# Ledger of designs, part 16: VH-VL binders against Putative inactive neutral ceramidase B (ASAH2B)

Target 1, 165 residues: Putative inactive neutral ceramidase B (ASAH2B), of Homo sapiens (Human) (p0c7u1)
Amino acid sequence: MRQHRQFMDRTHYLLTFSSSETLLRLLLRIVDRAPKGRTFGDVLQPAKPEYRVGEVAEVIFVGANPKNSVQNQTHQTFLTVEKYEATSTSWQIVCNDASWETRFYWHKGLLGLSNATVEWHIPDTAQPGIYRIRYFGHNRKQDILKPAVILSFEGTSPAFEVVTI

## First folded at step 4 (VH-VL)

Design a32 (from m6 with heavy chain D59Y E62Q, light chain D34A; framework fv_modakafusp)
Fold by ESMFold2-Fast, scan of step 4:
Structure a32 (fold): chain C 165 residues (1-165), chain A 118 residues (1-118), chain B 107 residues (1-107)
Amino acid sequence: as target 1 above (165 residues)
Amino acid sequence: EVQLVQSGAEVKKPGATVKISCKVSGYTFTDYYMNWVQQAPGKGLEWMGWVDPEDGETYVAQKFQGRVTITADTSTDTAYMELSSLRSEDTAVYYCATGYDWEGFDYWGQGTTVTVSS
Amino acid sequence: DIQMTQSPSSLSASVGDRVTITCKASQSISTYVAWYQQKPGKAPKLLIYAASSLQSGVPSRFSGSGSGTDFTFTISSLQPEDIATYYCQQYWSTPLTFGGGTKVEIK
């Protein structure tokens, strides 16, 4: 409700030339929107194939309002940086959004579109190997005549290499 | 192969209406917004508006409001741009263009020349 | 409306030269900038999207950079086939807006 009012106030100029019914329909689907042909958590800009310690790895994902995210039972973080362990053939979490090395930025776009940028400032102590970045979010969806729902999603970057030489 | 194929050149008198089509193939029509762009002779590109083929919602830039209608027909995978009350200043090449919101317009029609003359 | 101020409006350079074109947005648009090449009588062709991402099939001599309000497009070594008009575009907010274009010619 409050968000509908704020949304109208902030983006009303984009809707002034629409019919009142179109405006109402748009307001009732107010939420997080993925770009056409994309899904929440999709990678818009992958990390580079290779980084050196001291550099910044960056991934941009189709995002959603981080205020939708609450502590959940599975992932209590917006992001993880993971290192591949060949011995166990598994990914190990190296850091999350509480780490000083990571930054999470949410950027608003057109009428509910947004991007989530995850940065990992690779510390000098990072071990060389294969890494990936993951994003965990929640999008709010409201169909006409139905209650709003919060849906969890996740995105995973392509793997990239960290080298020390 | 993705293709956007536009209707042929038009010569119109002042006050007439023109309707340009843009038929798409090689992708799912409802996955992308369809945009229209005007380019007057020797001048730059000017965005006119878009339609969402999935639900028919449109946005038309202020300069063209009241004279432009943008529509989509999902039964024929064709978008349309109709411009009414034509003036000499509407003489231009009109393009349809599409792409993901993050990825700019990676597909363009070949253009339709509209000449408004008495 | 977001204005895209593109400079220069035209330039002449020699084959092999580094060519730089700039665009300034009237307000912050994150990285939602595309660069297009248009040859006479042809539709524009996307070269760069998201300010710095090279479109598939586009030669690596083309690059883009910037975020917020200031954006740069570079041709590292100008080739004869690069003679064209280049346009920036913001797609952060409706109405979508283009820069005025830069005509690139060989001396």
Scores: ipSAE 0.007, ipTM 0.552, lowest interface PAE 8.8, mean pLDDT 83

Design a33 (from a3 with heavy chain N35H Q62E, light chain D34N; framework fv_modakafusp)
Fold by ESMFold2-Fast, scan of step 4:
Structure a33 (fold): chain C 165 residues (1-165), chain A 118 residues (1-118), chain B 107 residues (1-107)
Amino acid sequence: as target 1 above (165 residues)
Amino acid sequence: EVQLVQSGAEVKKPGATVKISCKVSGYTFTDYYMHWVQQAPGKGLEWMGWINPNSGGTNVAEKFQGRVTITADTSTDTAYMELSSLRSEDTAVYYCATGYDWEGFDYWGQGTTVTVSS
Amino acid sequence: DIQMTQSPSSLSASVGDRVTITCKASQSISTYVNWYQQKPGKAPKLLIYAASSLQSGVPSRFSGSGSGTDFTFTISSLQPEDIATYYCQQYWSTPLTFGGGTKVEIK
């Protein structure tokens, strides 16, 4: 029945569709949109190639409304800072969005466009090495004849180096 | 298991009326719209209309308006399509079909052949 | 009404060949396209929905792509059991409309 009710509500939207402009404006305000030629999680501004401890690494991604992630992912993180470990050829998580060193900012743009900015305030205790920042999000897609769907995505920055001196 | 079972083949004279049934099982009849599709011999598929079994509301394609009546009986989980004033060009296989929303007809009846001849 | 123009109307190919069918809508319909397979004497079967989503239980050799007005359906490696007529369908607006169908035969 719940699924039937959602279906009926969407059908009602179609049947009462007297102005495509009005419906389009409404839909674009409640759904996430990526810029033309980009996908959610794409890097708009990469981190610098190198940082010193005490500096702030910043990456800007094509974003989506963080409310989508809160509703779908009760204990998942929005971001990770990862350090490369050459001996195991793997990335190790150093911190996430619960860490005091990280900041997550969502900037709402026009008609469903948005950016997610991730900052990592590199602590004096950080080990020198190769790092990357990742963003985990969910975009809301609302098709006229379908219920809204929440789709997961992720973005990963280019690697950057942290040096002590 | 979801099943849509249609009534058997019909042979009718021009001017007659035919009523085809589609009995559903394996899902909640009122959760999805039921659609009707016509396929003339050797030809493609043509959408005729739909019914919302929960409300009884219908939408019928313009080509069939005035001749097609779509109904649903929630006590027997059965949809009906009635086509009146039969002509030779109504000779076709008629399908009932349903799925999530109007997107993707996941389930189809086996089809009912209607032959209109003198 | 939205017209769906499907091409080719028929094709013959060998087992293992890549088969491509196209469908063009008379107006923009986003990704609101389904693809069906119909074998002789049988009801149609849904293969692809929302232009590119594979229906559960359908072999991975079938795929769909496109948005707006131009849509493509592909069989990556044709099998004997794929002999059938294939139809696109738009569900952007009523009346729902189907393409004219493409009959796929083995050489």
Scores: ipSAE 0.000, ipTM 0.459, lowest interface PAE 19.3, mean pLDDT 82

Design a34 (from a3 with heavy chain T98R, light chain A50D Q55E W92Y; framework fv_modakafusp)
Fold by ESMFold2-Fast, scan of step 4:
Structure a34 (fold): chain C 165 residues (1-165), chain A 118 residues (1-118), chain B 107 residues (1-107)
Amino acid sequence: as target 1 above (165 residues)
Amino acid sequence: EVQLVQSGAEVKKPGATVKISCKVSGYTFTDYYMNWVQQAPGKGLEWMGWINPNSGGTNVAQKFQGRVTITADTSTDTAYMELSSLRSEDTAVYYCARGYDWEGFDYWGQGTTVTVSS
Amino acid sequence: DIQMTQSPSSLSASVGDRVTITCKASQSISTYVDWYQQKPGKAPKLLIYDASSLESGVPSRFSGSGSGTDFTFTISSLQPEDIATYYCQQYYSTPLTFGGGTKVEIK
């Protein structure tokens, strides 16, 4: 419940619908759709190769309705910001969707199409290094005469560098 | 006329990396996801992950995250599965299989045997 | 993760016998189940998709049924070439998961 409240607070203004829109959604079954030639989690706009502390790193992914993730949550988050650690040769999570430095925006398009925008407001305390942004979502799929299914997906941005100069 | 042809058997030492290829023919490579399935000796089938060759997007099962990388080369119609930090328990036959949505895995590669031994 | 519990793990039957294998999902998955046949040393082969649909080129003695959590695969009249291990698989949610397999042998 606490994680649901935190997430909804950040996306509330982008997911709020009128009473008429809410009623329509009760009458029509809504499924998620990816653009032709793309899949959910695909990067539509990568981060820049380099950022300075104090700047905003932004990645846009092919998105899906975040409501799907409430029932089928994986990774306990919609997004991570990860820093590469050379000594352990692994990616370390530095932020998730509950972090004050991150913003998640879901923009609903036509007929089930949507975009997920992840922003990381790079704090002055961030360590220089190599970073990446990941998106964890779930898409709702339905075919004629079949019940809807919810499938997990993930997307990962190209790596980018954070510098102090 | 649809064929999935995998690279040959590999013998590796613990800690090594193996990269298996799956070359397709007889259909449009980008129209179907490519799945990778592991089968240890005398054991059942275990899904490792899939790739959408059209986008390069991947989904890797949690057990294999961090060690498995799945890639696709659309210029050669070839999918790859790379498994790092090999252990003796990675000794298995690895299959590629085409699939999409609920149509099932209708075509499979012949399998690649990977043996991890000292 | 959705767990697929397959039974029995092995069975022996005579040519011409009716063979039944069951698969139970840990949650409701509608009809999103496929069935595969694997002969020794060979890759698996799709026999049934969407719980009950027969794959093109597969003999009509093979059939599937079920919905929700309980699924059944049947060979109406076992033939010598049917000696194999059979697997169910769910495609309702990732990670995709297989049943443990049923080894079918002739007495």
Scores: ipSAE 0.000, ipTM 0.466, lowest interface PAE 19.3, mean pLDDT 82

Design a36 (from a3 with heavy chain N54D, light chain T31Y S93N; framework fv_modakafusp)
Fold by ESMFold2-Fast, scan of step 4:
Structure a36 (fold): chain C 165 residues (1-165), chain A 118 residues (1-118), chain B 107 residues (1-107)
Amino acid sequence: as target 1 above (165 residues)
Amino acid sequence: EVQLVQSGAEVKKPGATVKISCKVSGYTFTDYYMNWVQQAPGKGLEWMGWINPDSGGTNVAQKFQGRVTITADTSTDTAYMELSSLRSEDTAVYYCATGYDWEGFDYWGQGTTVTVSS
Amino acid sequence: DIQMTQSPSSLSASVGDRVTITCKASQSISYYVDWYQQKPGKAPKLLIYAASSLQSGVPSRFSGSGSGTDFTFTISSLQPEDIATYYCQQYWNTPLTFGGGTKVEIK
């Protein structure tokens, strides 16, 4: 999230010390882009098939500017760690981006390209089972002669197993 | 079909300016960034810069800043690369190149040979 | 600037051989690398985009893999028409940078 805080600081500074027309021009150029052949939220690097407690599970997704999510208010969480529950045949959220076990890193590339790295530092208290990591984001898209739109997306990692032995 | 057609070979003296054109057809000129790439004889590819033909916005590599001007004429669907203060090290083939969302250069011009000789 | 170090600089192989070329980025670039083929006197041709995706119309003997800093390009069964110089290119940050190229020849 260091990239997001830096962007917020810059936006505040521009509003205070720059003309509104200059600020609007600069802001209108902010768009997100997915690489050719990929979609926002696509998994670029999956987690390993298996982890032990105490290890770090890592997934890299095609990302978008996290400021879009804050501005839109459509989704407050950037990530979840979910455990499969066979009894209900559903995935249960065990961690989110407010948990100290998780880390979210947004790395900005060229012309709106970026990736989102999600780490889950598997605590000793984690129950063995099948897990997955999900990423929730929003991308900014603009077509000629149309206002920019904010589109929600999500990505889900392949499932992986956590063992205690 | 998509085509990028470049202007013909040029021979210039040191200190001169050269302007190379790249005329496009088969797609909407303003939809994709146009890139320029230099290749010296027997050497590899070096990116010079790009232009967004829709906005006219450009980005030029540090090595070429101050000497390269990239422009686009939407009335003729033509991009231009102008290189000034030519020196012998600028002897090269120059390519224009573009692609969907700029990530891969699907389409290339045939190349323009520029020879700088004293 | 992101430096792309490509190896080997040149190789000679027989028709039908498996050819492997590597490219190392000076910093992590995720999957944002393309691979091009250039034949003498011709413009480069895109073969692989986004590290591992095969460009439409390109033979399936060409493949790419890797992420982060280490990338590999493979020709599974070299054909005479594959004599060319091959280049990797990153598009994670400007300036866009190419590897030094690998000249592939048949012995």
Scores: ipSAE 0.006, ipTM 0.524, lowest interface PAE 12.3, mean pLDDT 82

Design a37 (from a3 with heavy chain N54Y T98R, light chain A50D L96F; framework fv_modakafusp)
Fold by ESMFold2-Fast, scan of step 4:
Structure a37 (fold): chain C 165 residues (1-165), chain A 118 residues (1-118), chain B 107 residues (1-107)
Amino acid sequence: as target 1 above (165 residues)
Amino acid sequence: EVQLVQSGAEVKKPGATVKISCKVSGYTFTDYYMNWVQQAPGKGLEWMGWINPYSGGTNVAQKFQGRVTITADTSTDTAYMELSSLRSEDTAVYYCARGYDWEGFDYWGQGTTVTVSS
Amino acid sequence: DIQMTQSPSSLSASVGDRVTITCKASQSISTYVDWYQQKPGKAPKLLIYDASSLQSGVPSRFSGSGSGTDFTFTISSLQPEDIATYYCQQYWSTPFTFGGGTKVEIK
């Protein structure tokens, strides 16, 4: 099995969406969809308010097929972990999807529905402070008798605090 | 069932243009992207570009931009790849391959050999 | 461009042997890897899609695994008809790129 399937027991994918080999084949013909009342990048499960170094921060977003993403975006990544810098009143990128400490899991559901799970394994070297996780994606949309379009979206988690052990 | 049938071998001189066809049957032509792949003698596979036959939209790899034109004729269920300003380095087998909503190439044409020689 | 580095470039094995081929992407591509078989003078044939899914009609001795940057293709018990060159391919972003290929021969 794929590595990302190890976390299915804790995801909305396991609870609200099913996936089988039959469904995977059907999904190849379906555009991306968001649940009614939500949009792509919406947070389905926020991070906890507080973490210690060594713990895993996890956020689940309404996802879309990562195949749609364009690698020429400004962030050039699917996700960022950002730390708030009070002196400059800005968010600083501390890692992205190329970092060993981050994991990205995309879980297909029925009818083009999917979830994107972002994990940040907080290293012992992480500085205490306020953090957030962001997800950058693209969804594929096609109406009857119209060509497919690719639309960019982003989602941002609520801020959470990292404290030293 | 599903078939992709390509036009026959071509021998061209440097500077000429070649146009290869890929006629499909056994499925709805506009439901799948059509990809083009080049394979030089004794070498590996190199993606050239794709077309969405429904919209006519195309994406061509930078190496081939300006020389490659990919088109589709929905009345005959045929995709075309036209390569201009031929060079000896364009000597290769060219394949069309069906893409399924950007998820892999599940059916391929038999290949068209293009030889460029003076 | 995403580079796919495939190893080994060639191998020789006996009928019944387990054959393993690896492919490494220059950046994370989730499971967006396919594996193809190409026999001399023939078009490539899709064996594995989405890193680990077996294409319909393909023998169960073929399998794939991996996610992110590291992918593996396995033939559990090599048969004479498996003599071919095998390619991985990423379809995460354009241009789609193939590995350099692994030529499988029988001893």
Scores: ipSAE 0.000, ipTM 0.479, lowest interface PAE 15.0, mean pLDDT 81

Design a38 (from a3 with heavy chain T98R Y100W W102Y; framework fv_modakafusp)
Fold by ESMFold2-Fast, scan of step 4:
Structure a38 (fold): chain C 165 residues (1-165), chain A 118 residues (1-118), chain B 107 residues (1-107)
Amino acid sequence: as target 1 above (165 residues)
Amino acid sequence: EVQLVQSGAEVKKPGATVKISCKVSGYTFTDYYMNWVQQAPGKGLEWMGWINPNSGGTNVAQKFQGRVTITADTSTDTAYMELSSLRSEDTAVYYCARGWDYEGFDYWGQGTTVTVSS
Amino acid sequence: DIQMTQSPSSLSASVGDRVTITCKASQSISTYVDWYQQKPGKAPKLLIYAASSLQSGVPSRFSGSGSGTDFTFTISSLQPEDIATYYCQQYWSTPLTFGGGTKVEIK
């Protein structure tokens, strides 16, 4: 009764006193982080201004853990390759992450930092024109005072030109 | 119980420096960022910056860079905000507020009034 | 900087009225917005976190909603104790920024 309560209080006191660094380390391990001056989806390495059919266009974005995203199990994708259509003045999706020409690589960095690399292996059948690559992700934010939140974000590369060989 | 207690009101002349303290109790000081917020008379809230007491790392809003220094003393569980080269426009109530990283403020100090007059 | 535009700047309502305050972010901040109450001569108090979550100990008449750029704070049945200025705040990026505040008075 009283003795049990005192024993539990002492154990609790010691655990709470020593737990602050453990809690901080856990939060740093399970949350997604962006580099200073950047946000999720920001372009770290843009595509080249021009590619020929048969080449690989590559963009690297500030990434987040793809486990947060269920996009490939719903109606949204991790990435799109889009071609500008002047007639409709709009961007048309030509590939997504289910396309065999695209590759998505998530590289886990230190303490919640990560990069998302999108590659587009430009097929010989690609039409010349202006293209862009987009990345769609979700970042996990959590602290001890608030419940975990999963937040959607997107990034878009600068436009680049594809020319015929 | 969590408590943030700030130092008392200050009256300063233009060009002077003021240093405000925020002593915490009821939680582990190094577990939470400490933020500083300025409120000019009849105006809204303006974030000045934060310190991570565990690392000593600080971030100060552009408007206050060069004049504001934020420090923390883990031996006394006290955060400090020092504002130099005081101007009449610095007349305000200054609050310390506990937050986790960049997120919200669940506990606030009572505020310290700083009056700058010539 | 992310600008938080809060409307209205002031309002007067009767006890029992529904009060609505709006906050608009200059860019998408998902749900990274908190709402504070500041009574005259007192420090602000957190009421709502992460756009819609009620802080423990806060009466259920207070609520929040929204995501992206548009956020709403509601008092379902205004009480005399609710005379205060209310602020939204984003915590998506530094510098952290507050809305201009809404002064709520009872007539």
Scores: ipSAE 0.000, ipTM 0.468, lowest interface PAE 16.9, mean pLDDT 82

Design a4 (from a3 with heavy chain D31G, light chain A50D S53N Q55E S56T; framework fv_modakafusp)
Fold by ESMFold2-Fast, scan of step 4:
Structure a4 (fold): chain C 165 residues (1-165), chain A 118 residues (1-118), chain B 107 residues (1-107)
Amino acid sequence: as target 1 above (165 residues)
Amino acid sequence: EVQLVQSGAEVKKPGATVKISCKVSGYTFTGYYMNWVQQAPGKGLEWMGWINPNSGGTNVAQKFQGRVTITADTSTDTAYMELSSLRSEDTAVYYCATGYDWEGFDYWGQGTTVTVSS
Amino acid sequence: DIQMTQSPSSLSASVGDRVTITCKASQSISTYVDWYQQKPGKAPKLLIYDASNLETGVPSRFSGSGSGTDFTFTISSLQPEDIATYYCQQYWSTPLTFGGGTKVEIK
């Protein structure tokens, strides 16, 4: 993946802008910011404690511009959906951003603030159990007397349960 | 110590223009957006607009477009808000306010009372 | 524009009471809400930023919570010096918008 357009196609995500002013800010001041007292990848809205197959699980994270990931990719994906396996006492990846069941939405806010919304459309084939969603991103930092740097980060949702009814 | 000091109270006739100043000290004036907020007597807070003192770029709320001009003088670390074609409903306290970029308004001027009367 | 609907417009409570104020955004704004206190004749003072974070020097009896469209501000044990009008404010997008305010009085 080389171009922003190809990168967006691969992730099946949508970018939203509220105005031309927002677009100009992105072009001229492309610096990511986290809200005071939070860090990139922090969960702003957790998933519900429980979902049924066929429902949509949603988590909102403190986000950063996905264009940063094109230049400095640390992972092959923006997100994972993971299921807990008690037999191995580990989390197993069941979906990533290439899966048709997942959607990634990046929403621009004020002055470099943004949110990353991850949706998982729970398929009928999903096994009941404990799941979590993770977000992988990169933020752009610019210190006054230093060149801009791109820093990787990750966030992990609280666990939630999927039941078949 | 961060301080925002506003100019004194004004009494104006309908149709006049008023220009309020906000002089800052204790931080880098060009590093943060300066906001202007209106509060009519007994009413709530209403955002009027902001200026980026580094670029001179402004954003003014729709209600005030055409009547409000926001400017900044970086040589004196002073922001200005000019309101023209004054009406009785412009009688209010006007505040300048700033914060660390997007974090909310940590610092406010003391307010400037503008009274519009015949 | 994002409308911030604040409730109630006024309330009266006794010293030591728990006071809760709510604010509803017309669209999802994540946690990008601040809360201000304004005493008569004074400029507003920031109490809570990013929905739930306490500003430096602000007493711990003040707290905030919420995300998306629904936000709450709480005073756990009302003190006489807390008599003021409280405002929520969103900073998700311009124009920046405030709630209508809640006047808190002692019974």
Scores: ipSAE 0.006, ipTM 0.505, lowest interface PAE 12.2, mean pLDDT 82

Design a6 (from a3 with heavy chain T98R G99S, light chain A50D Q55E; framework fv_modakafusp)
Fold by ESMFold2-Fast, scan of step 4:
Structure a6 (fold): chain C 165 residues (1-165), chain A 118 residues (1-118), chain B 107 residues (1-107)
Amino acid sequence: as target 1 above (165 residues)
Amino acid sequence: EVQLVQSGAEVKKPGATVKISCKVSGYTFTDYYMNWVQQAPGKGLEWMGWINPNSGGTNVAQKFQGRVTITADTSTDTAYMELSSLRSEDTAVYYCARSYDWEGFDYWGQGTTVTVSS
Amino acid sequence: DIQMTQSPSSLSASVGDRVTITCKASQSISTYVDWYQQKPGKAPKLLIYDASSLESGVPSRFSGSGSGTDFTFTISSLQPEDIATYYCQQYWSTPLTFGGGTKVEIK
């Protein structure tokens, strides 16, 4: 391997970079970015308005590198599935990312862009009602000549209904 | 051209301290994390910790906390791993390996054998 | 800590065979899995990163797949030089953890 081969081959650039170009590329790769006009946690694809038990509810959010959350977790989970309780007018957590019914997928894009997909495989034992999915993450931000900062964010899906078979 | 060169084999008595070096060349030392990995004879790989040479920040696995110190000298492009209070169970090959953020450990040192005996 | 359970612990196959190794994470880790090859007396070598991306210079017979908790590493046509121990590794969270390894031998 030659000097800077890592940046030429893996970053799909075939030219030798100066140190300043290399540093700029590293900053763009290790910081999280949201699409223009969006913020981290924004819903890119909502769940359907209604699901039956046995189906899979899926939400796609503007994501950030999940490694940022491991060292800085405040909620100890990347996601929750919550059921609305009308009597108390509050949302109750029914499962999180440790539940067998949930799946979390992070998909890297270019230049710090990414998506987080949350799936809830609705068990046959699920109670009918109004549900929502939430995503908890952290994004890494690096300003020029300043230390990197890790910022927490959260996203919440539109509510959807689960009905029995 | 990218090379990680580790210091030579060590034989130590129980209770001693060992300090292993990993000298790098062929890339900018401060652009990559340096990881340390232990491999006991006939066993698998176990991550010990990493250092960010640019900041001096470290992260050490709980099993090694209190006994392991990881340092970096940017003037000589050398990373160090110091393991204290040596036990016979610390007999192993120790590797340094670089990583860039989300990428895997793409370059490894040749390994340093540490034998704790008598 | 995230536990990486790798299977099988060893296998023997003939030259030209398709070899499959699996790795299961104790929690969802997206695609944050790397695969390494280690030959006797040598340091490990990175083969696959981000679950399915082939490292530069690595033969195309090596491939990886999977996301979430279940990951697979495949050698499409085993060659004599492929005798080695293979390891998966997660980099979702510290401490970084490796699978127990799979020793691949040619019979």
Scores: ipSAE 0.005, ipTM 0.484, lowest interface PAE 13.6, mean pLDDT 83

